# Ledger of designs, part 142: VH-VL binders against q9nrl2r1430to1533

Target 1, 104 residues: q9nrl2r1430to1533
Amino acid sequence: GGVHELSAFEQLVVELVRHDDSWPFLKLVSKIQVPDYYDIIKKPIALNIIREKVNKCEYKLASEFIDDIELMFSNCFEYNPRNTSEAKAGTRLQAFFHIQAQKL
Short names: E, the ipSAE of ESMFold2; O, the ipSAE of OpenDDE; V2, 0.75 times the mean of E and O plus 0.25 times the DockQ between their complexes.

## First folded at step 9 (VH-VL)

Design q104 (framework fv_nezutatug; at its last look DockQ between E and O 0.48; V2 from the best seeds 0.00; counts 0 for: pae E 6.9 > 2)
Fold by ESMFold2, look of step 9:
Structure q104 (fold): chain C 104 residues (1-104), chain A 121 residues (1-121), chain B 107 residues (1-107)
Amino acid sequence: as target 1 above (104 residues)
Amino acid sequence: QVQLQESGPGLVKPSQTLSLTCTVSGGSISSGYSWHWIRQHPGKGLEWIGSIYYSGRTDYNPSLKSLVTISADTSKNQFSLKLSSVTAADTAVYYCARSTYKGSRYYFDYWGQGTTVTVSS
Amino acid sequence: DIQMTQSPSSVSASVGDRVTITCKASESISSWVAWYQQKPGKAPEPLIYAASSLQSGVPSRFSGSGSGTDFTLTISSLQPEDFATYYCQQYDSFPLTFGQGTKLEIK
């Protein structure tokens, strides 16, 4: 890859952001509002950060982009008890991502 | 320091709606914490009823989901429980609680003192 | 639903004794367990979270251990203020569930 992969990454991030279940993932979790989050989650990431990395061409391989997206979901499932609204949203958005990622 | 205080009627008749309010002081209900109702039945253990998150989203115990509504009033710094169609089985001490910020938000670091509710004719 | 089973249901012990209370989950919950102390007429108070982490202000004689399905609360040297009822609680999944309690009594 190169410029065509960057365009695909941007399109996929846009589709994730537009999804109804993106609300837990749009921005980094607030350290002030959830101070223990960063004691548990060692590699925080969110859609706005991933989108910025796409815009700055920081992903050289599709696997690097996919790894950040999967890290985002893994963080959600690690921090949030299963069957919470956040974990359920993560499950649905991850399923959507897996379908869309086949286009990469 | 955060403090929680339950209020509401101590006696409710069967088939009526139980309505309780938790008033929060020393902190904001709009903070990043989650707010919970838990009850303790006579001679039995503790039962989680449901939660309301700082976002306004709710989760309920599936055994009570069709009967329970939890809501928040940020202007009064309060959150409330409504439990419809009560029976004698709903007699319990009702606690409001906050989830912890030192781990998962779903273990309870601050509790109210509890309010006893009796369901009887 | 994840069932939390405590044992024993009660324990009789003397000041200075080492006491162990166990809690077994019906399925793996990793380390998402909390322990509470409840004195008569009072709300529960947290002791331990994440299986082994002490809540702020809790004396070091309290400790927690375990992972998966088997969890332990230990009091290394009982003090008079430790006679209470103890509960475990899982927070791995909804509904959040508690053990039935363990009453710790003075011999």
Scores: ipSAE 0.016, ipTM 0.687, lowest interface PAE 6.9, mean pLDDT 88
Fold by OpenDDE, look of step 9:
Structure q104 (fold): chain C 104 residues (1-104), chain A 121 residues (1-121), chain B 107 residues (1-107)
Amino acid sequence: as target 1 above (104 residues)
Amino acid sequence: QVQLQESGPGLVKPSQTLSLTCTVSGGSISSGYSWHWIRQHPGKGLEWIGSIYYSGRTDYNPSLKSLVTISADTSKNQFSLKLSSVTAADTAVYYCARSTYKGSRYYFDYWGQGTTVTVSS
Amino acid sequence: DIQMTQSPSSVSASVGDRVTITCKASESISSWVAWYQQKPGKAPEPLIYAASSLQSGVPSRFSGSGSGTDFTLTISSLQPEDFATYYCQQYDSFPLTFGQGTKLEIK
């Protein structure tokens, strides 16, 4: 990569990471802490992975970027009961994302 | 392996505050689990009272919320229950319990042996 | 609140019998159901979580099934140590709630 201004994808990832409800999504789930997670979730993803893909210019379309973010939320809702703090945080963060994604 | 043990007075007078402590050994209450109080009235089923997360966040049964306080002392590896304005309906065996952090949280994989609390004048 | 209606309230059976206990949720709760065994004077012990996952150390004669609203705990061949009270529990949403229990007695 070269020197460039923060892209729309980069900016949105920064905003998601800074959000109060980002804590479940900052990095991949630990296999040690959650032994059965990867038996259930077959396409794991997190904000740090998405950030890396952005930095490597792997997203050519906004739809590709959005798909990964939606996958991240989908994984959260699949693995967590709706009463969990993770699911609740995910619901709020996803709502925030949907608003911000309209700007892409 | 983790062990939980309830402690507190077995007799409480009506209108007073019930106070119990759960001492955890073999694991830290700050390790990412959730910690719970559950009670069982004589001859009855189980009732969830409330929970405290390793982060300090609490959730309470709405039927008891106004009367219940759950707190944690990480320095002692304990968490506590306070139930104010007790009545005979609060006579029960009280259990503390643990749940895993992710996905399977809020099913209780470890329990204390339980402590009997009788509300009587 | 989500109600867990457990049936039967009591059941008499003999060693070697196949025993089935059911739990019906008042609304869909996916697979967020656990089953417990409680013996007199003791705390409940977990048997099943996530509707069908066997808790570590629990004999394979215990099994759980179901999704949505209808759930079942099955003991394929009853052993003497299995006579106890069994409870289902949902953890889909707060408040956490239990079934009223099923007492499994010797016939």
Scores: ipSAE 0.019, ipTM 0.698, lowest interface PAE 5.6, mean pLDDT 92
ESMFold2 (binder alone), look of step 9: mean pLDDT 90; pTM 0.935

Design q91 (framework fv_nezutatug; at its last look DockQ between E and O 0.78; V2 from the best seeds 0.00; counts 0 for: pae E 5.1 > 2)
Fold by ESMFold2, look of step 9:
Structure q91 (fold): chain C 104 residues (1-104), chain A 121 residues (1-121), chain B 107 residues (1-107)
Amino acid sequence: as target 1 above (104 residues)
Amino acid sequence: QVQLQESGPGLVKPSQTLSLTCTVSGGSISSGYSWHWIRQHPGKGLEWIGSIYYSGRTDYNPSLKSLVTISADTSKNQFSLKLSSVTAADTAVYYCARSTYKGSRYYFDYWGQGTTVTVSS
Amino acid sequence: DIQMTQSPSSVSASVGDRVTITCKASESISSWVAWYQQKPGKAPEPLIYAASSLQSGVPSRFSGSGSGTDFTLTISSLQPEDFATYYCQQADSFPLTFGQGTKLEIK
């Protein structure tokens, strides 16, 4: 993708990281602290990894970037029961993402 | 192996803060488990109060959220419950419990023996 | 909140009998149900998780089934140590909620 798309991806990731509800998504879940996470979640991803992929120009289409962000939220909702702090944070951050992603 | 034991006063006056501590032995509260407070009124069944995770994050029953605080002291391998502004309705047996590694679903595999707390003048 | 309703409230049975206890959720909770046994003056003890998975160390005469809203706990041949109160618990959503209990008494 174009340099304008890559700048937009970076700007959006920065806004996601700064959001108060980003705390479950900043880094991959620790296998030591949550031993069963990787038995359930087969395609783990987090904001730090997505940001690295933007920096390395690994996203060729905006849809690929959006797919990784949506995978991040889908993993949260799959692993965590409804109405947990993690799931609620995911819902609020996803809503914020959808608003910001309209700019892409 | 893992053992949980509640401690705290058995009698609390209305409007005061109920404070209970759970001491964990045979395992670490910093592991990957979550640690919970559950209470039981005679004849009214079991009520989940809230949880604390190994990370220090908490979740509370919405009916109690403004009144409840759960905290941990990892150096003492303890976690604690504070319930403010208690009334007679808070009279119950209070249990601490651990949830299992079962797909992040909260199933309680170890319980303390329970401590009876009575709220009365 | 998800309400869990147990039936019956009480069962009177003899050693060797087969007993079934039902738990109904107010909305679908997939298979995310646990069952506990509680004896007087003691904490609950886990029996079943995920509707049908037997907790380690629990005798095979205990079994669980169901999905969606309707769940059962079955004891295939009662033993003297099985006379207790049984609770179901949903684990699908916070707040975690329990059924009101079923007291299993000796006839």
Scores: ipSAE 0.073, ipTM 0.741, lowest interface PAE 5.1, mean pLDDT 89
Fold by OpenDDE, look of step 9:
Structure q91 (fold): chain C 104 residues (1-104), chain A 121 residues (1-121), chain B 107 residues (1-107)
Amino acid sequence: as target 1 above (104 residues)
Amino acid sequence: QVQLQESGPGLVKPSQTLSLTCTVSGGSISSGYSWHWIRQHPGKGLEWIGSIYYSGRTDYNPSLKSLVTISADTSKNQFSLKLSSVTAADTAVYYCARSTYKGSRYYFDYWGQGTTVTVSS
Amino acid sequence: DIQMTQSPSSVSASVGDRVTITCKASESISSWVAWYQQKPGKAPEPLIYAASSLQSGVPSRFSGSGSGTDFTLTISSLQPEDFATYYCQQADSFPLTFGQGTKLEIK
């Protein structure tokens, strides 16, 4: 049901936020600090945005929730060179997510 | 316009620590961008040493990671390089540089003039 | 690490010549390549970023192309001030790495 699914999304977001490798993903990138970010990333997203969407019940399907999480990671890998701290963190967090997402 | 200037001893004895400072003008190192050290051995190509970001995070070349420390002093608008246990292989011209955000990758748009460091007993 | 192999290591040319320098990456790096010009006793200066984008202030006779593993820097009509050493650099992966350089000498 919707309530269990919503709860599952909420729990997963909490677990992602608490993860040690969540720091690149907690909030949207600052345009001041990274001037060209939004020229490259056309669909910016972060865990705080996803959390808000969960709280507003905007996800009707698990696939929609998963798509946003995957978008978050794809943005990271698109913008950051491989083997950067951000990319490494993203790789680890994504692996964690994939394991947890199997429960959805 | 952003300007970078390297400073530090030009001569270091083997096994000692090489210390260099890059002074940045025309822009704040804490406001954004990433700040890098690159060296060039005599007659050779360029080698990226490491980087420090506006957030204070650092990345190092794995070949040098155990020996390299990069730090920043935002109050002085400087960032520094320390390379421990130097050998003759560390003799080089050392550059500090700033990266662009162009293409969301690390390209080096502004460079210091470079400072020569010789490791010799 | 990603290796960047430039060719040729050196080239002799005359003013007015068309000059082409190539850089081959050990693996696909999309278009994440920069080109630099370095003159003796000076720091490198950026020419091209993202494989084909010309830096501000760089003469239009310079151009870059390529994607994946093969990249090219071209000088359409060599000028006296263009004699220098050129380096490619990959920005795809850490550690950032440079080509070994191509020395462009006067014929």
Scores: ipSAE 0.416, ipTM 0.844, lowest interface PAE 1.0, mean pLDDT 94
ESMFold2 (binder alone), look of step 9: mean pLDDT 91; pTM 0.941

Design q92 (framework fv_nezutatug; at its last look DockQ between E and O 0.77; V2 from the best seeds 0.00; counts 0 for: pae E 6.8 > 2)
Fold by OpenDDE, look of step 9:
Structure q92 (fold): chain C 104 residues (1-104), chain A 121 residues (1-121), chain B 107 residues (1-107)
Amino acid sequence: as target 1 above (104 residues)
Amino acid sequence: QVQLQESGPGLVKPSQTLSLTCTVSGGSISSGYSWHWIRQHPGKGLEWIGSIYYSGRTDYNPSLKSLVTISADTSKNQFSLKLSSVTAADTAVYYCARSTYKGSRYYFDYWGQGTTVTVSS
Amino acid sequence: DIQMTQSPSSVSASVGDRVTITCKASQSISSWVAWYQQKPGKAPEPLIYAASSLQSGVPSRFSGSGSGTDFTLTISSLQPEDFATYYCQQADSYPLTFGQGTKLEIK
């Protein structure tokens, strides 16, 4: 039950990280490089943060894990204009995630 | 204060490649932000050509993508525009600009003075 | 591509007048609009970002409003130095696009 669920989360995070379109999401945005990012995005998150939460068993429900992943994409689409490299990557990765999440 | 300055030939023959360079001072192009080329045909509006980001990634206007290359030389704190196979339609004032992240979108807060490029045989 | 339809194309006004310029987007773009002022032989200069936020150093007589598809730039009391061409720009989607411009001329 719980162990298999955590394993499933871990596996999915690994698959997301390995995806070609994961590059915008691997780690938190640099405030130096994007000065006002954190003025706009109030709940920043990235795959490394989500992976850490998985490793610490902070997700008790699949819905909590999914919510964080969706937040990650939501942040991307909120900050990046449509048809940017980041937004396009996010769109493809999110589609991949939605397919994989059906297995949770 | 950030300053941008366009440079390059003001005259280009048809079918040749237009090459321009934007020299940035008062800030590093590799430290952040995005850097853009915008042009304005005589008596006309503004057209976004493309962008290069601090990471080196680029985005281009689809209408020009096949003909445009934007690159950066961080050692010189410059970024460049190459537009191949030019025609008279490419005659314009060319601006380089920096974007701001205000509002989490790409607005242009600093502009070069612009450089006129004429395509003529 | 998102089209920005600016109106009017030109307007004549006098010093002290209230001037309004509008920009209509072909689709909803939230508040991702900027306004620029351009004088002859010069580069555009930013006035407004995010539809209603005034750029630093811009006089308070300039203001912007709107959301979705309809946006407005207003000059509450026109000054001599305000005669110029104004452009709206959307930052919602690539490619970034501009309105065709509004030339504000002295009456």
Scores: ipSAE 0.253, ipTM 0.800, lowest interface PAE 2.0, mean pLDDT 93
Fold by ESMFold2, look of step 9:
Structure q92 (fold): chain C 104 residues (1-104), chain A 121 residues (1-121), chain B 107 residues (1-107)
Amino acid sequence: as target 1 above (104 residues)
Amino acid sequence: QVQLQESGPGLVKPSQTLSLTCTVSGGSISSGYSWHWIRQHPGKGLEWIGSIYYSGRTDYNPSLKSLVTISADTSKNQFSLKLSSVTAADTAVYYCARSTYKGSRYYFDYWGQGTTVTVSS
Amino acid sequence: DIQMTQSPSSVSASVGDRVTITCKASQSISSWVAWYQQKPGKAPEPLIYAASSLQSGVPSRFSGSGSGTDFTLTISSLQPEDFATYYCQQADSYPLTFGQGTKLEIK
């Protein structure tokens, strides 16, 4: 909703993308490189897609934006075994997101 | 169809670097699978050493960190293990293996035949 | 690290026997366990993945069950070629870890 909320969503996505631990989340996982990913993850999402949705004003509620970001982390933890580089990056970026989301 | 073959020296002196290569045929190392080194000590069970993925990302058994390096050469369809500062405790049969997420997280669906490495003065 | 404890460490059995091997994880790993058969001088071969899914080409006398921390491999009617060492492996988290093995011997 509102112009002020859309600016906040954009700022938050930019902060997530620039974070050092964003590397697993920038784009959708490649089906060619990881052929079983989409057998396991049914609702794929990535920062580039979320950023496009913000730019196209597709989020009507802050909760919808937050849900997509949390889905992104949930997918990471579902697919990747614990203590892998991806799972650890996800944990750190999610913690950063929770701090930044308090400003929403 | 997929085959893995270990190669490297069978005898290594203490404090030297153990270097092994796994050649993959019947499949591409650039696939979304992960590629692993596993060793089996004399009369003991199996120990996971580490893995390498398409992106070059690696994960290592914490018990071996800083001593182990796994790398890949996609043009040769090979991945390699280097284990530095070896001791007699590193004497083992070394396997390379492929792991997939099919239906579950990681399990090893293809193994090399193994190469025996002895660390001895 | 997740510890995988197999029992028994060895079992003596005759052709035709039903054999059960168990594996306990030190914490819940859902259904993320695999089982391997290893014959002397050869690499391990996969039997079971995801606790109960039979690997292609593995005889139907092999089956797996369990979830959480307790897992079982069963050979319903032992054949001469089944005398080998069996390992369980957790596939839930790094480092990937194996049970210590169960040697299945001829009576």
Scores: ipSAE 0.048, ipTM 0.721, lowest interface PAE 6.8, mean pLDDT 89
ESMFold2 (binder alone), look of step 9: mean pLDDT 91; pTM 0.936

Design q93 (framework fv_nezutatug; at its last look DockQ between E and O 0.79; V2 from the best seeds 0.00; counts 0 for: pae E 9.0 > 2)
Fold by OpenDDE, look of step 9:
Parts: structure tokens; C-alpha cells; sequence
Structure q93 (fold): chain C 104 residues (1-104), chain A 121 residues (1-121), chain B 107 residues (1-107)
């Protein structure tokens, strides 16, 4: 159960990172480059952070893992105007995630 | 303080490519923010053409996407606009502008003086 | 695309008057609206961002309000230097779009 589930989380993170639309999500947004990002987004998260949490076995339930991934996307859609490159990438990646998450 | 200045030919023949450059001073285009081209046809409102971000990514107005290319030269602290196959409808004052991230949205806080481009045979 | 419709297209007023310009969005855009002032032969200058936040250096007689689809720019007491064309802009969605403008003229 636990080991298999963690392996599934790890595999899904790998697939998300390898996806062409992962570029907005690979690491946390730079405060220097985006000055007000952290004034708007209160719970920042990225794939590298999620991967670290997976490696540390911090996810005990699939729902916890899914919540963090959904948070990542919600942050993107909250901060970026609709139909931006970031928002479009997020939409496609989220769709991909939703398909893969059904296997969890 | 950041300043923007448009430059390029003021006259372009139909079917040719319009080329403009925006020179930025008082700040680096690669350090942050987003950089935009906006135009204003005579007696008309404002039209957003496209944007280039500090990362080099671009976004374009879908109505012009197939004809527009925006690029950046960080060594010169410039970004450029190319609009191919121009017609009389492309006659306008062209502005380059910077956008802040205030409110997590794109608001244009600094503008160039604008440069007039006339498309005529 | 999101359409921004300004009203009126033109308005005549006198120094000291209270002037209100409205902008209606074709869909709910929260508070993602900016206002600009443009004088003849000049580039637009920012006045308001996020519907109601005054840009640095802009006189306090300018104010913005609204959310959703209806937005207003108000000049509490018109000054001679305020005669210009004003534009609203939505920042909710790409492509970014502007209102058609409101020309404020001397009565």
C-alpha cells in the first residue's frame, strides 16, 4: 500500500515534470522577477516542492497529494490572466493530471 | 527611472514587413516585468499587439498572431516588433510599454513616446 | 475577446465640474481594470489600476470604482489640465483590450 502509493506519486510527478507544459510549475516563482507574486499567492507551491514531499513520504493519502497539485494549478489561474501562456499551459497540464490521477 | 523609446522606419510599403525596436533604459528587460507593443490607428482606440516577458516567452493578440513576431536583444536592452504583409490597416502610432505585476495583472505603467508608421505605396 | 464599452464617447464640462466616465465589460472581470489619460500627440498615462488604486503621482481628484462588469472613473473637480481622452483597459484576459475612449472637452 504505502510504498506502492508513494511510487505512484513519484511516477506521476515525473510525468508532470516531463510534460511540455510543465515550465510554469517546475520551481517557485522568483520574487525578484515577479515582485508582487507572494502578496497575491499565500500558499506557493511547485513541482520540485511536491517531489520533495513525495520523497520524504509526507503524503499519507492520495487526496493530500492531489490537493497540492490542485493548489499548484489554482495558484497559476489566480495569478495569471486567462489565455496567457501560463494559464494555457496550466489548463493542458491539469487536464493531463486529471487523467493520470484516476489511476491513483 | 525606466524609459522606453521606439525607433524604426516611419513609412512602409504594402505587403512589406514593419520593423520597430524599443530601447529600454533605466532598467534591464531581462531582470523582470513584461514588455509590450500597443498601437493606435488614427482617430481610433488602443490595440494590444503582443508581449515579451523577461524569460523570453511571448504572447500575441490572436488577431495578429500569424503576422507578428516579438523578440528581445538583452545585450542591447531592446525588444523588437515585426509585422509582416502590412496593409493600410496597419497605419498607426506604435507604442512600446512596460507592464507591472500590480494586482497580479498587466497594467501599463511606462510608455514610449510612440512612433508613427504609415503604410502607403 | 472581452469588450470594453465606454460612455459617453464625448463629454463637455467646465473647470470645477464633477465628471464621471463609465466602462462596461462584456463579462465579469472582477476588479481587473485600469484607466489611462491621453493628451493629443502624447502616449497614454496610467491613472488607476485594479479598478480603484491610484497610480503614483496622480492627483487625488481622480478616483476609480466598480467591480464585475461596471466601472467608473471620476474627476471630483475638473482642472484645465484634465481635458483629454480617457481609456479603460481590462487585464482579466488575453487579449488585453481597451475601451473606445471618452473625449473630455471644454464646454
Amino acid sequence: as target 1 above (104 residues)
Amino acid sequence: QVQLQESGPGLVKPSQTLSLTCTVSGGSISSGYSWHWIRQHPGKGLEWIGSIYYSGRTDYNPSLKSLVTISADTSKNQFSLKLSSVTAADTAVYYCARSTYKGSRYYFDYWGQGTTVTVSS
Amino acid sequence: DIQMTQSPSSVSASVGDRVTITCKASQDISSWVAWYQQKPGKAPEPLIYAASSLQSGVPSRFSGSGSGTDFTLTISSLQPEDFATYYCQQADSFPLTFGQGTKLEIK
Scores: ipSAE 0.376, ipTM 0.835, lowest interface PAE 1.3, mean pLDDT 94
Fold by ESMFold2, look of step 9:
Structure q93 (fold): chain C 104 residues (1-104), chain A 121 residues (1-121), chain B 107 residues (1-107)
Amino acid sequence: as target 1 above (104 residues)
Amino acid sequence: QVQLQESGPGLVKPSQTLSLTCTVSGGSISSGYSWHWIRQHPGKGLEWIGSIYYSGRTDYNPSLKSLVTISADTSKNQFSLKLSSVTAADTAVYYCARSTYKGSRYYFDYWGQGTTVTVSS
Amino acid sequence: DIQMTQSPSSVSASVGDRVTITCKASQDISSWVAWYQQKPGKAPEPLIYAASSLQSGVPSRFSGSGSGTDFTLTISSLQPEDFATYYCQQADSFPLTFGQGTKLEIK
């Protein structure tokens, strides 16, 4: 979309980054610190990458932006067992995202 | 190869805090593995206590969550367990363990030898 | 919490016998199961991960199978060193939980 959608994407990603539960999602998981992560997660993504894609106007439709955000949560739930600190944070941030995404 | 060794008091009194340390050699505790405490009650099966991993985040068994703290000291290549307000029910062999490096799930590939803790007046 | 129920609680068997031990999960856990061997006075030793994958250095007479809720550990021809207690463990969800153990004794 147009400049209106790009401003909305930017606003939404800023709100996600500022949320208390963003800490597992800010940057890509380190392969050095978590060696098995990339054996399981084939399409890694994080908020800093999504924010860069917004800045570079790489999202043409809201659905493309939403798909990357949902991929980020899906990766979290696939890698982390249920009720871990990471999975709980993902659940809460995803709920917040769904509320904010109504603006798109 | 990685080796784990538990240390700490073998006998504690009720209401005290149990404090155990796991010393890791042959590998770095700052690696991307997760580090766990597991206990085995007399004549019974194994019980997972909790974990700590590279970010310093922890996950605890809900049955112990208000009583347990797991921490790491990267300068000494150690991680530790504190269990407050112990009772006779906390008498067990305590193991430290590392998760396996396969898949997204936690399988324990290296275990310490275990340390026996008795809670008695 | 996911409960892991092993059966039988004990098995009497002879060297050369084939033995199977089962583990049932209280809910679908896909293939997220490990098996451990524990000898008296020793720490548990890993045997199997992800239901069927042998841990490095484990003899091929050990095998694992199953998915969903039903899992088995099979020892195809018992050796004297195989008399021990065996535990399954689920890795689907925290808290991680273990079966109550199966003691394999000499007949």
Scores: ipSAE 0.011, ipTM 0.656, lowest interface PAE 9.0, mean pLDDT 88
ESMFold2 (binder alone), look of step 9: mean pLDDT 91; pTM 0.940

